# VH-VL binders against Mucin-5B (MUC5B): the designs that were tried, part 31

Target 1, 171 residues: Mucin-5B (MUC5B), of Gallus gallus (Chicken) (q98ui9r863to1033)
Amino acid sequence: GTCTVYGNGHYMSFDGEKFDFLGDCDYILAQDFCPNNMDAGTFRIVIQNNACGKSLSICSLKITLIFESSEIRLLEGRIQEIATDPGAEKNYKVDLRGGYIVIETTQGMSFMWDQKTTVVVHVTPSFQGKVCGLCGDFDGRSRNDFTTRGQSVEMSIQEFGNSWKITSTCS
Below, E stands for the ipSAE of ESMFold2; O stands for the ipSAE of OpenDDE; V2 stands for 0.75 times the mean of E and O plus 0.25 times the DockQ between their complexes.

## First folded at step 18 (VH-VL; framework fv_fezakinumab)

Design k05 (from d01 with heavy chain S99D; at its last look DockQ between E and O 0.20; V2 from the best seeds 0.00; counts 0 for: pae E 11.9 > 2, placed apart)
Fold by OpenDDE, look of step 18:
Structure k05 (fold): chain C 171 residues (1-171), chain A 119 residues (1-119), chain B 111 residues (1-111)
Amino acid sequence: as target 1 above (171 residues)
Amino acid sequence: QVQLVQSGAEVKKPGASVKVSCKASGYTFTDYYMHWVRQAPGQGLEWVGWINPSGGGTFYAQKFRGRVTMTRDTSISTAYMELSRLRSDDTAVYYCARDKYTWYRFDHWGRGTLVTVSS
Amino acid sequence: QAVLTQPPSVSGAPGQRVTISCTGSSSNIGSYYDVYWYQQLPGTAPKLLIYGNSYRPSGVPDRFSGSKSGTSASLAITGLQAEDEADYYCQSYDTSSYGWVFGGGTQLTVL
């Protein structure tokens, strides 16, 4: 499954559902720390949508990837790796390919960012139904991709998007 | 050597607009962000915003949103900052400062442009 | 009012060591957020003095040093010289506002 963020707040979920969402907070783009995942979580991608033009276009300038033993902070192309467990082996690889920052985990998650507005998250089929966030749950059904953090399906994109804020105090 | 040459001093009335230019030379213009920082007389530094290397992306400090517009003309390696609806408290020296993409630091600054807003 | 807090002034005699503090929070100087320092001589534009907490650009004497601990940073100047008389500003990136923030500045007087 492939989730894409592009342009001015445009999203395409793992199941191919397209929607537009504008927000100024930090949001869970994709993770496997989900209620329907009985396994231990392996990754969390947090994205901050920011205005990046005269038209208030959304830019993915701040991205945080959280792994079991590490955190990667991306900001304006800066790569900052933070070891949360210095003794643990890294389960990811960071690479620069054609201007893109690429991060791949051993568990099958691939992250790509053009260091501007385009973010691509790919997960192997093993993640089907085990992920959640703005990118959906990758269960093959696009109709339920707007499932909120509280496990309700919303028709309002704004409510759906806002439910995936990292902190409820942000507005 | 790297140079950032800014336009001359401006005197404006309240409500007017001002557009300050910053011409870059001595480096690849399109490899760097351009930041704008202002300093009121006798006061500290205040970040206004940035424009990305391509000119397609900007981000302004919340204080200036809706009043500031940053642009770039790559053909002449020039960055612009326009501030509208000027107020007396906009009186300041405005600096352009480059910041290399992926490596944060304002390593070169223009000499500043004094903008005076008075009735 | 600056987001980062600096002492308004410090002073020292030639040859002495002076320290300028910069106090922030977890959102700007917190762990893993870099601090930058600028020197501004009277009537001039700021000049980058320290980047990445402790790195000196080319041309900056090694008597200038920067450090960071927790939510605070410090600029140390050893062998103080008359030419060091200037305003000094710390800078960091504030994640809450998604923008650069400066300290209020510190005026260094060489006695």
Scores: ipSAE 0.009, ipTM 0.575, lowest interface PAE 9.0, mean pLDDT 88
Fold by ESMFold2, look of step 18:
Structure k05 (fold): chain C 171 residues (1-171), chain A 119 residues (1-119), chain B 111 residues (1-111)
Amino acid sequence: as target 1 above (171 residues)
Amino acid sequence: QVQLVQSGAEVKKPGASVKVSCKASGYTFTDYYMHWVRQAPGQGLEWVGWINPSGGGTFYAQKFRGRVTMTRDTSISTAYMELSRLRSDDTAVYYCARDKYTWYRFDHWGRGTLVTVSS
Amino acid sequence: QAVLTQPPSVSGAPGQRVTISCTGSSSNIGSYYDVYWYQQLPGTAPKLLIYGNSYRPSGVPDRFSGSKSGTSASLAITGLQAEDEADYYCQSYDTSSYGWVFGGGTQLTVL
């Protein structure tokens, strides 16, 4: 499964659902620390949009990748790696490929960032049904919840996006 | 051994431009961002901006936007900073400093280039 | 005004302990970003002294230590020596200005 963030708050979920969302907090893009995952979680990706001055246009992203023993902070083309357990073996690799920063875990998550506003998250099939966040749950089904009435539960894109915000980071 | 060798001192008049160079050796030039930091006489450090030598992408501090241009030549492992429309308060030592993947640590610095702007 | 505030000067006798404070805000020291410290000996370029709030690069003696709490950071120097006489700068990334910010610097005098 592949999830893409591009342009000015555009998303394509692991299950291929497209939506637009802009928020002013930090949000969980994707993680496997979810009630639907019986295994210990291995990653959490937090995202916040950066505006161009007072413009509503997005110039870059603030991204935090949280792993078991490390944290990686990404902002406007800057990378900061912090060992949260300095004695533990790292379960990820950082590389540069064609202008993208690539971060891959041994558990099968791949993260790619163009150092601006484009992010691609790929997870191997072993994560099916074990992830959650703005990228969705990777359950193999396309969702039309935001546009369908009657036979499905409707949820606005704003309500969906806000369900994944990290409230400790809002003003 | 990692070295950052900067160009020599410059004396300029107000309104002119200056281009400072920073030649890197002892490491893979394209694996590290290059930052520019200046220090006016008797003053503290002021960040100017960065360039990623791999793709040539840049980001400038707001104070310098519109007057600074950062470039590089990967064939000779050299970064450049050009500052235009110089004023007397641009008189400073200009340092280059490297930073791996924006890991936010400047572990090696050039010796600095004094730019003096006077009428 | 400097985004990160440091005392303009501190002093100590040889062998003593000195601390240098660095005060910022929630947009820099108080956020996800670490604090870095640089030593600038007279007439030289700055040298990285502390990274990641408290880690020392190889070659930096363990008598230099750093810490961070809330929106403030501190550099401690124990066993003060004459060659420690220098300017010291803290540094962080500031999300409100989208850039690197340095403290105003602290001149350490060894008496």
Scores: ipSAE 0.007, ipTM 0.470, lowest interface PAE 11.9, mean pLDDT 81
ESMFold2 (binder alone), look of step 18: mean pLDDT 92; pTM 0.932

Design k06 (from d01 with light chain S96D; at its last look DockQ between E and O 0.56; V2 from the best seeds 0.72)
Fold by OpenDDE, look of step 18:
Structure k06 (fold): chain C 171 residues (1-171), chain A 119 residues (1-119), chain B 111 residues (1-111)
Amino acid sequence: as target 1 above (171 residues)
Amino acid sequence: QVQLVQSGAEVKKPGASVKVSCKASGYTFTDYYMHWVRQAPGQGLEWVGWINPSGGGTFYAQKFRGRVTMTRDTSISTAYMELSRLRSDDTAVYYCARSKYTWYRFDHWGRGTLVTVSS
Amino acid sequence: QAVLTQPPSVSGAPGQRVTISCTGSSSNIGSYYDVYWYQQLPGTAPKLLIYGNSYRPSGVPDRFSGSKSGTSASLAITGLQAEDEADYYCQSYDTDSYGWVFGGGTQLTVL
């Protein structure tokens, strides 16, 4: 499954559901630390959009990836890797390919960022039904992709998107 | 089922050292971090530190650095916490607890080991 | 170091709803990581009650719910029962020191 973020707040879920969402907060884009995944997860991707939606200007992104023993902070073309356990083997690789920052985990998640507004998250079929966030649950059914963090299906994109805020008080 | 069996109660004098053990069973010992958390009588929980699955890495709370040593014996699926230069305020129930990752949930706990430090 | 503040005690009658707050002293508490809750019955080890801010492990009744807002988290218990009388602790990962912090604990009394 492939989730894509592009342009000014355009999203395509793992199941191909398209929606537009503009928020100025930090959001869980995709993760496998989900109630539908009783096993331990392997990744969390947090995305922050600058408030460019109102001005129709080009947005910059702040992205944080959390793995088993490491955290990666992507901001303004900088890559900062933080080891939460320096003694642990990394479960990911970082590469620069054609202007894209590419991060691949051993468990089958691939993250690509053009260092602008385009983010692509790819997960292998083993992640079906085990992921959650703005990208949906990758269960092959697009109609339930707007499942909130509280595990309710919402028709309102704003409610759906806001449910995945890292900080609920952010507006 | 996952079990964490801890060693028995200890009585120590100030200045002494104590080593508490935590034997794991029912899961792959080398896939999880082991944390230690203590609780003084009538007080709250205090995180002491963790040791990583391989045993090659540890991280201790600032308060305990220099006095605490965490180790693992993979051959017997046992984790150890040694606290040296004991003080009366080290009197507490010490718990071992597992987590899959450094920042993840403590999903199983031992029953605790009472360590009493008194003159 | 970061501190998580909980009320020392809360009480409620059977069937009522009670809420326990957990407030971080730093914006780094639970920022990109989660708040966890533990229940400790008298004379027992803590038990995981809530993970990922709002998720319940298997065996935990749906009467228990968690939420997070900013640097604050909340545990709600509906339909309060006698067996809910216990100490409750929140926990969060300090993103600055990369260590764990527990709240001071809340004693819940069922009247």
Scores: ipSAE 0.738, ipTM 0.915, lowest interface PAE 0.8, mean pLDDT 92
Fold by ESMFold2, look of step 18:
Structure k06 (fold): chain C 171 residues (1-171), chain A 119 residues (1-119), chain B 111 residues (1-111)
Amino acid sequence: as target 1 above (171 residues)
Amino acid sequence: QVQLVQSGAEVKKPGASVKVSCKASGYTFTDYYMHWVRQAPGQGLEWVGWINPSGGGTFYAQKFRGRVTMTRDTSISTAYMELSRLRSDDTAVYYCARSKYTWYRFDHWGRGTLVTVSS
Amino acid sequence: QAVLTQPPSVSGAPGQRVTISCTGSSSNIGSYYDVYWYQQLPGTAPKLLIYGNSYRPSGVPDRFSGSKSGTSASLAITGLQAEDEADYYCQSYDTDSYGWVFGGGTQLTVL
């Protein structure tokens, strides 16, 4: 499954559901540290989708990836790697392809960032039912249960998005 | 079934050293970090550090650097913690506990080893 | 003193709800890493009670729940039972030291 983020707040989930969400905090975009995963998780991707300044029409994302033995911080085109165990083998590799920063794990997660506002997360089918976050749970079902004819899509989407908030970075 | 079996209680004089062991069974010893945590009588938990058994790498809490050494013997699935230049405030129960990653939950604990430092 | 602040004691009657707070900082509870809770019954080693801020391991009753907001975490115990009498510790990974910090512990008394 493939999850795409573009233009600050536009999403296509692992299950193909499109939605718009604007929040002022940091959010879990995708992870496999979920209660229905019997194994220990292997990745967590946190995205801050509102880091645009008012004096210019330029927007850059702040992204943090947490892996088995390293934390990767992406800010303003910069890659900062912090090893939580420098002696451990890394379960990921970092590369550049066609203007994207590409980070891939040995477990089958691929992360691509255009260094601006476009993020693509791909997971192999082995992750079905094991992921959670703004990108959804990759269970093959639509999230249209949050949207009905008499219910505002923005309000249901807002509740969904805020359930993945990490409040440490907002007031 | 995961088990962490620790060595027996120790009584030491100030200035001595102590070496506590933690024997693992029921899982692949080299796949998990081993942490050491101590608890002084009537007090809370204090993290000492971790060892990665697969390569032997270690990381110690700042308070213990220079006095603690963590080692392991992968042939017998055993981790060790040695604390030197003991003083009375090192009296505590010392626990081993495992985690999958250095920043991940401690899902199994040993029963603890009481170390008493007295004149 | 402990880096994470917990009340030293809390009490409740059987069937009541109690809440144990755990207050830290942006480098620990307020980070992107999870908060964990441990139960320590008298005379025993600590046991994992809550992981991932709010998830229960197999065998932990659903009357135990956890949450995290900002730089604080909370453990709630509903339907309080005599066997819940124990010490409870919060734990967080500290991104300034790259090490672990525990709360000072909370002694729960069931009246």
Scores: ipSAE 0.797, ipTM 0.896, lowest interface PAE 0.8, mean pLDDT 87
ESMFold2 (binder alone), look of step 18: mean pLDDT 93; pTM 0.936

Design k07 (from d01 with light chain S26T N53D; at its last look DockQ between E and O 0.78; V2 from the best seeds 0.80)
Fold by ESMFold2, look of step 18:
Structure k07 (fold): chain C 171 residues (1-171), chain A 119 residues (1-119), chain B 111 residues (1-111)
Amino acid sequence: as target 1 above (171 residues)
Amino acid sequence: QVQLVQSGAEVKKPGASVKVSCKASGYTFTDYYMHWVRQAPGQGLEWVGWINPSGGGTFYAQKFRGRVTMTRDTSISTAYMELSRLRSDDTAVYYCARSKYTWYRFDHWGRGTLVTVSS
Amino acid sequence: QAVLTQPPSVSGAPGQRVTISCTGSTSNIGSYYDVYWYQQLPGTAPKLLIYGDSYRPSGVPDRFSGSKSGTSASLAITGLQAEDEADYYCQSYDTSSYGWVFGGGTQLTVL
């Protein structure tokens, strides 16, 4: 399944649901640290939109990826890698492909960022039912894509989006 | 079933060293970090550090650097914590606990090893 | 003192609701890493009670719940029972030291 973020808070979920959500905080875009995943997770992707001065448009993204033994921070085309265990084997690789930053894990998550506002997250079928976040749960049932962090469905898009907010980084 | 079996209680004099063991079973020993956490009588929990049994890498809380050494023996699935130059305020129960990642939950704990430091 | 601040004690009658707070900083509770809660019954090792800020391991009753806002986390216990009398600890990964910090612990008394 493929999740895409583009433009001014436009989303296509892993299950193909399109929605619009503009938040000024940090949000869990996708992760496999979810209660429906019985194993330990392997990735967490946090995204923050940065506005263009006084405009209603989004100019840039701050992205943090948390992996097994490293944290990767992306801002304005810069890549900062912080090892939480420098002696451990990494479960990911970082590459540049035609102006995109590409980060892939050995478990089958692929992340692509155009260094602006476009993000693509792809997960292999082995992640079906094991992911959560703004990208939805990849369970093949579109209504479940709006499952909140508290495991509720059928909420408004704003309530859904805010349930994935990391409130420690905004007012 | 995951089990962490710790060595028995120790009584030591100030200035001595103590080595506590934690034997793991029910999982692949090298797939999880082993942490050490201590608790003085009537007090809270204090993190000491971790060892990665795969390769033996360690990381210690700053308070213990220079006095603590963590090792492991992968052939018997056992982690060790050695604390040197003991003081009376090192009297505590020392727990081992495992986590999948250094920043991840401690999902299994040993029963603890009481270390008493007295003159 | 402990890096994370918890009240030293809290009490409630059977059937009531109690809440235990845990206050830290932007480098720990306010980071992108999870907060964990542990229950410690007298004479025993701590037991994982809440992970992922708000999720329960298998076997933990749903009357235990966790939440997090800003640089504070909270553990709530509803339908309080005598066996809930224990010490409770919050725990967070601290990105300033790249190590673990615990709260000082909260002794829950069931009246």
Scores: ipSAE 0.769, ipTM 0.883, lowest interface PAE 0.8, mean pLDDT 88
Fold by OpenDDE, look of step 18:
Structure k07 (fold): chain C 171 residues (1-171), chain A 119 residues (1-119), chain B 111 residues (1-111)
Amino acid sequence: as target 1 above (171 residues)
Amino acid sequence: QVQLVQSGAEVKKPGASVKVSCKASGYTFTDYYMHWVRQAPGQGLEWVGWINPSGGGTFYAQKFRGRVTMTRDTSISTAYMELSRLRSDDTAVYYCARSKYTWYRFDHWGRGTLVTVSS
Amino acid sequence: QAVLTQPPSVSGAPGQRVTISCTGSTSNIGSYYDVYWYQQLPGTAPKLLIYGDSYRPSGVPDRFSGSKSGTSASLAITGLQAEDEADYYCQSYDTSSYGWVFGGGTQLTVL
C-alpha cells in the first residue's frame, strides 16, 4: 500500500482514498502502533502542516519518524537521528536518492520525502489492516479510511484529521 | 502467560545495599526491556530506570544515578536491580515491568518487592 | 513532586461518569510519544489500562477511555462500578530527560 501527501494538503490513503486536509499542527500520518495491530509496532510518522498551505504557497514540511530505538527529525533539509537506546540495533536505513530522503525499515516500511511537500509512505502487504493514521488502515476498504484515533468513522475531514493531532502548541 | 516473579521482601540497614530479582517467563526475555519502578508507602509511582534486552545498556533516572545498578542474566531470564547506600526514604515496593521499547507501554508488572530500610 | 499533575482524589456514585486529568508539558504529554494510564487496585501492582493515548488493552472494558489534548491527558470512566475503586496513574515519556514520568496518582472512590 502507498500513501501520498502532496501539494497543499492533498492526501491519498493506502487504500486510494483522496482527501484534502489543511491542519496546522503535527499529525500522525501513519503508524503501526494501532489497536488493530496485535503485534508490537515498528514505526510512527508524524507530519507537520503549516499555514502556508492555506495560502496556496509552497512550504516545507516538518517530519518526525519514531522507530523502535530511534527518532529521526527531518526539518529544513537536515536529518537528525536520535537514539533512544544507543546500544540497540537500528531497524532502518537512511538514503538520499534523487533529491529524496528515503528511509526504509527492515519490517517493510519505506518513507520518501522530496524535502518539500511530497511525502510517500509505502508498506508491504504484511501491514494490511495493521496501520492507522491519516493514511488509513490499509485494509482494502477506502470507505473506512476516515477512522479517527478514537476508532470512530467520521465523515468530517476536519474531525478525522484533528483526531490524529499530537501537537501541544497548536489548536 | 507472561509472568514476572520477584524476590521476597528485604530488610536493610541504612548504608547497606539491596539486590532485587525479577524472573521472567512466558515470553522471549531478550526481546524486551526491563524497567524498575518503586512506590513508597502511601505514595505514587517513581521510575528508577531500564535495562535493554541485551543487558549491555542501561538508563537510570537522575535521582538514582551512582546508586543503582541494573543487570540481566539471560540464561535464567532474570533481571536484577541493586540499590546501594540505602537510606530510609528508599523504603518502598519495587516493581519490575517489561516494555518492548524504551518509550513504550509497561504491559506486564511483577507483584513488587518490599524493601524496608530502618535502623 | 511528580512531573505530571493529577488530582489527588475523585469520587462518583455507581453508574456515573468520572474524569481524571493529567497535566504535563511539551516535553512529555505534548511530545510525539504517547500517554499511558495504569490502574492500581489496593494491595496490587499497577495494571496497564490505556496505551497510545486512547487505546485499551485486551480485557479492559470500554467504560474506560483516554484522550489527549495539548499538554494534558484525561481518563474517563463511564458507568462507574464498585470494582473501579483504585488508584490511577498517568505516565509519559519525557523527551528532555529520556526517562519516564508518572503522575502523582488519583484515588478514585466509588460512593
Scores: ipSAE 0.831, ipTM 0.930, lowest interface PAE 0.7, mean pLDDT 94
ESMFold2 (binder alone), look of step 18: mean pLDDT 92; pTM 0.933

## First folded at step 19 (VH-VL; framework fv_fezakinumab)

Design m01 (from d05 with light chain S26T; at its last look DockQ between E and O 0.63; V2 from the best seeds 0.75)
Fold by OpenDDE, look of step 19:
Structure m01 (fold): chain C 171 residues (1-171), chain A 119 residues (1-119), chain B 111 residues (1-111)
Amino acid sequence: as target 1 above (171 residues)
Amino acid sequence: QVQLVQSGAEVKKPGASVKVSCKASGYTFTDYYMHWVRQAPGQGLEWVGWINPNAGGTFYAQKFRGRVTMTRDTSISTAYMELSRLRSDDTAVYYCARSKYTWYRFDHWGRGTLVTVSS
Amino acid sequence: QAVLTQPPSVSGAPGQRVTISCTGSTSNIGSYYDVYWYQQLPGTAPKLLIYGNSYRPSGVPDRFSGSKSGTSASLAITGLQAEDEADYYCQSYDTSSYGWVFGGGTQLTVL
């Protein structure tokens, strides 16, 4: 499954559902720390839209990736890796390919960012039904892609988006 | 099933040391971090630190640095917490608890070990 | 050492709804890491009750629910039962110290 974020708040879920969302906080884009995943998760991707001044236009993205023993903070032109256990083996690798920052986990999640406003998240079939967030649950049914963090299906994109809010930078 | 079996109650004098053990079974010992949490009588939970049983790395709360030592014996799937220079306010039930990651849920707990420090 | 703030006690009658608040800061509850809740029955070790802010482990009834907003979290118990009488603790990973912090605990009494 492939989830794509592009342009001015355009999203396409793992199951191909398209929607527009312009949030002003941090949001879980995709993760496998989900109630339907009986195993411990392996990744969490948090995304924040940085607006162009007071406009609703997105100028840049702030992205944070949480892994098993490390977190990665991404800003334009900056990659910061922070180890939560320096002695633990990393479950990911970081690469720069043609202007893209590419991060791949050993479990089959691939993250690509053009260092602007385009993010592509790919997960292997083993993640079917085990992921959640703005990108949906990758269960092959686009109808339930607007499942909130509380596991309810919402028709309102705003309610859906806000349910995946991480409140550290919220006004 | 997952089990964490802790050593028995201890009575120590001020200035002494205590070493509590936690034997794990029902899972791969080296795949989870072991945390130690204590609870003074009638008080809340206080995190002491964690050990990575695989690599042996440790991280302690600032309050306990210099007094606490966490170790493990992988051959018998056992974690140890040693607290030195004991004082009366160290009197507490000490729990071991496992987590998949250093920052993730404590999904199984030992039954606790009462350590009493009294003159 | 940082401690999350909980009310020392709450009470309710059987069948009622009760809530337990947990207040922290931007470095813990307000961070990218989740809030966890534990139930401690009298004379026993804590048991994981809520993980991922609002998720229930297997065996935990849906009467228990968790939420997180800003720098605060909340545990709600609906259809309160006598067996719910226990101490409840919130927990969060603090990014400033890279250690765990607990709430002071809340004693729930079922009247």
Scores: ipSAE 0.888, ipTM 0.946, lowest interface PAE 0.5, mean pLDDT 95
Fold by ESMFold2, look of step 19:
Structure m01 (fold): chain C 171 residues (1-171), chain A 119 residues (1-119), chain B 111 residues (1-111)
Amino acid sequence: as target 1 above (171 residues)
Amino acid sequence: QVQLVQSGAEVKKPGASVKVSCKASGYTFTDYYMHWVRQAPGQGLEWVGWINPNAGGTFYAQKFRGRVTMTRDTSISTAYMELSRLRSDDTAVYYCARSKYTWYRFDHWGRGTLVTVSS
Amino acid sequence: QAVLTQPPSVSGAPGQRVTISCTGSTSNIGSYYDVYWYQQLPGTAPKLLIYGNSYRPSGVPDRFSGSKSGTSASLAITGLQAEDEADYYCQSYDTSSYGWVFGGGTQLTVL
């Protein structure tokens, strides 16, 4: 399954559901640290929009990826890696591919960022039913893509998006 | 069935060292970090540090750096915490607890080892 | 001195609702890492009560719920029962030290 963030707050979920959401805070885009995943998760992707002044139009993204033993921060084309256990084997690899920053885990998550506003997250079929966030739950049913952190379904897009807000220190 | 079995209570004088053990069973010992957390009598929980039993790497809370050493023996699935130059304010129950990642939940705890430091 | 601030005690009658607050900073509760709660019954080791800010391990009754907003977290207990009388600790990963911080603990008394 493939989730895409593009343009001015446009999303296509893992299950193909398209929606628009303009938030100015930090949100969980996708993760497998979800209540229906019996295993420990392997990734968390947090996305923060950087607006162009007060227009609410998105100029760039700040992205944080949390992996097993490292946190990766992406901002303005820069990559900052912070090891939470420097001696552990990394479960991911970072490279540059055709102008995209590409980060792939050994568990089958592939993250691609154009260093501006376009993000593509791909997960292998083994992640079905194990993911959550703005990208939805990858269960094959589009109505479930709007599951909140409290696992409520079928609400306004704004309520759905705000349920995945992870901080309120934005303006 | 996951179990963490800790060594028995210890009484020490100031300036001595103590080594507490935590034997793991019911899971693959090298797949989980082992943390140590202490609790002084009538007080709250205080994190001491962790060891990665697979690689042997450690990380200690700043308060304990220079006095604590965490080790493990993977052949008997046992983690150890040694605290040196003991002071009376080191009197506490010392717990081991496991987590999948250094920043992840402590899902199983030992019953604790009381260490008493008195003159 | 705990890094995370909890009330020292809270009380409620059987069947009532109580909440326990846990206040920290942007480097811990306000980070992108989860908040955890532990229950410690008298004379026993702590036990995981809440993970992932709001999720319950198997065997924890649904009358326990957690939430996180900004730099604060909250544990709510509804339908209080005598067996809930215990100490409760919040816990957060602190990105300024790359270590763990606990709240000072809250003693719950069921009247």
Scores: ipSAE 0.804, ipTM 0.902, lowest interface PAE 0.8, mean pLDDT 89
ESMFold2 (binder alone), look of step 19: mean pLDDT 93; pTM 0.939
ESMFold2, look of step 20: ipSAE 0.801; ipTM 0.897
ESMFold2 (binder alone), look of step 20: mean pLDDT 93; pTM 0.935
OpenDDE, look of step 20: ipSAE 0.773; ipTM 0.910

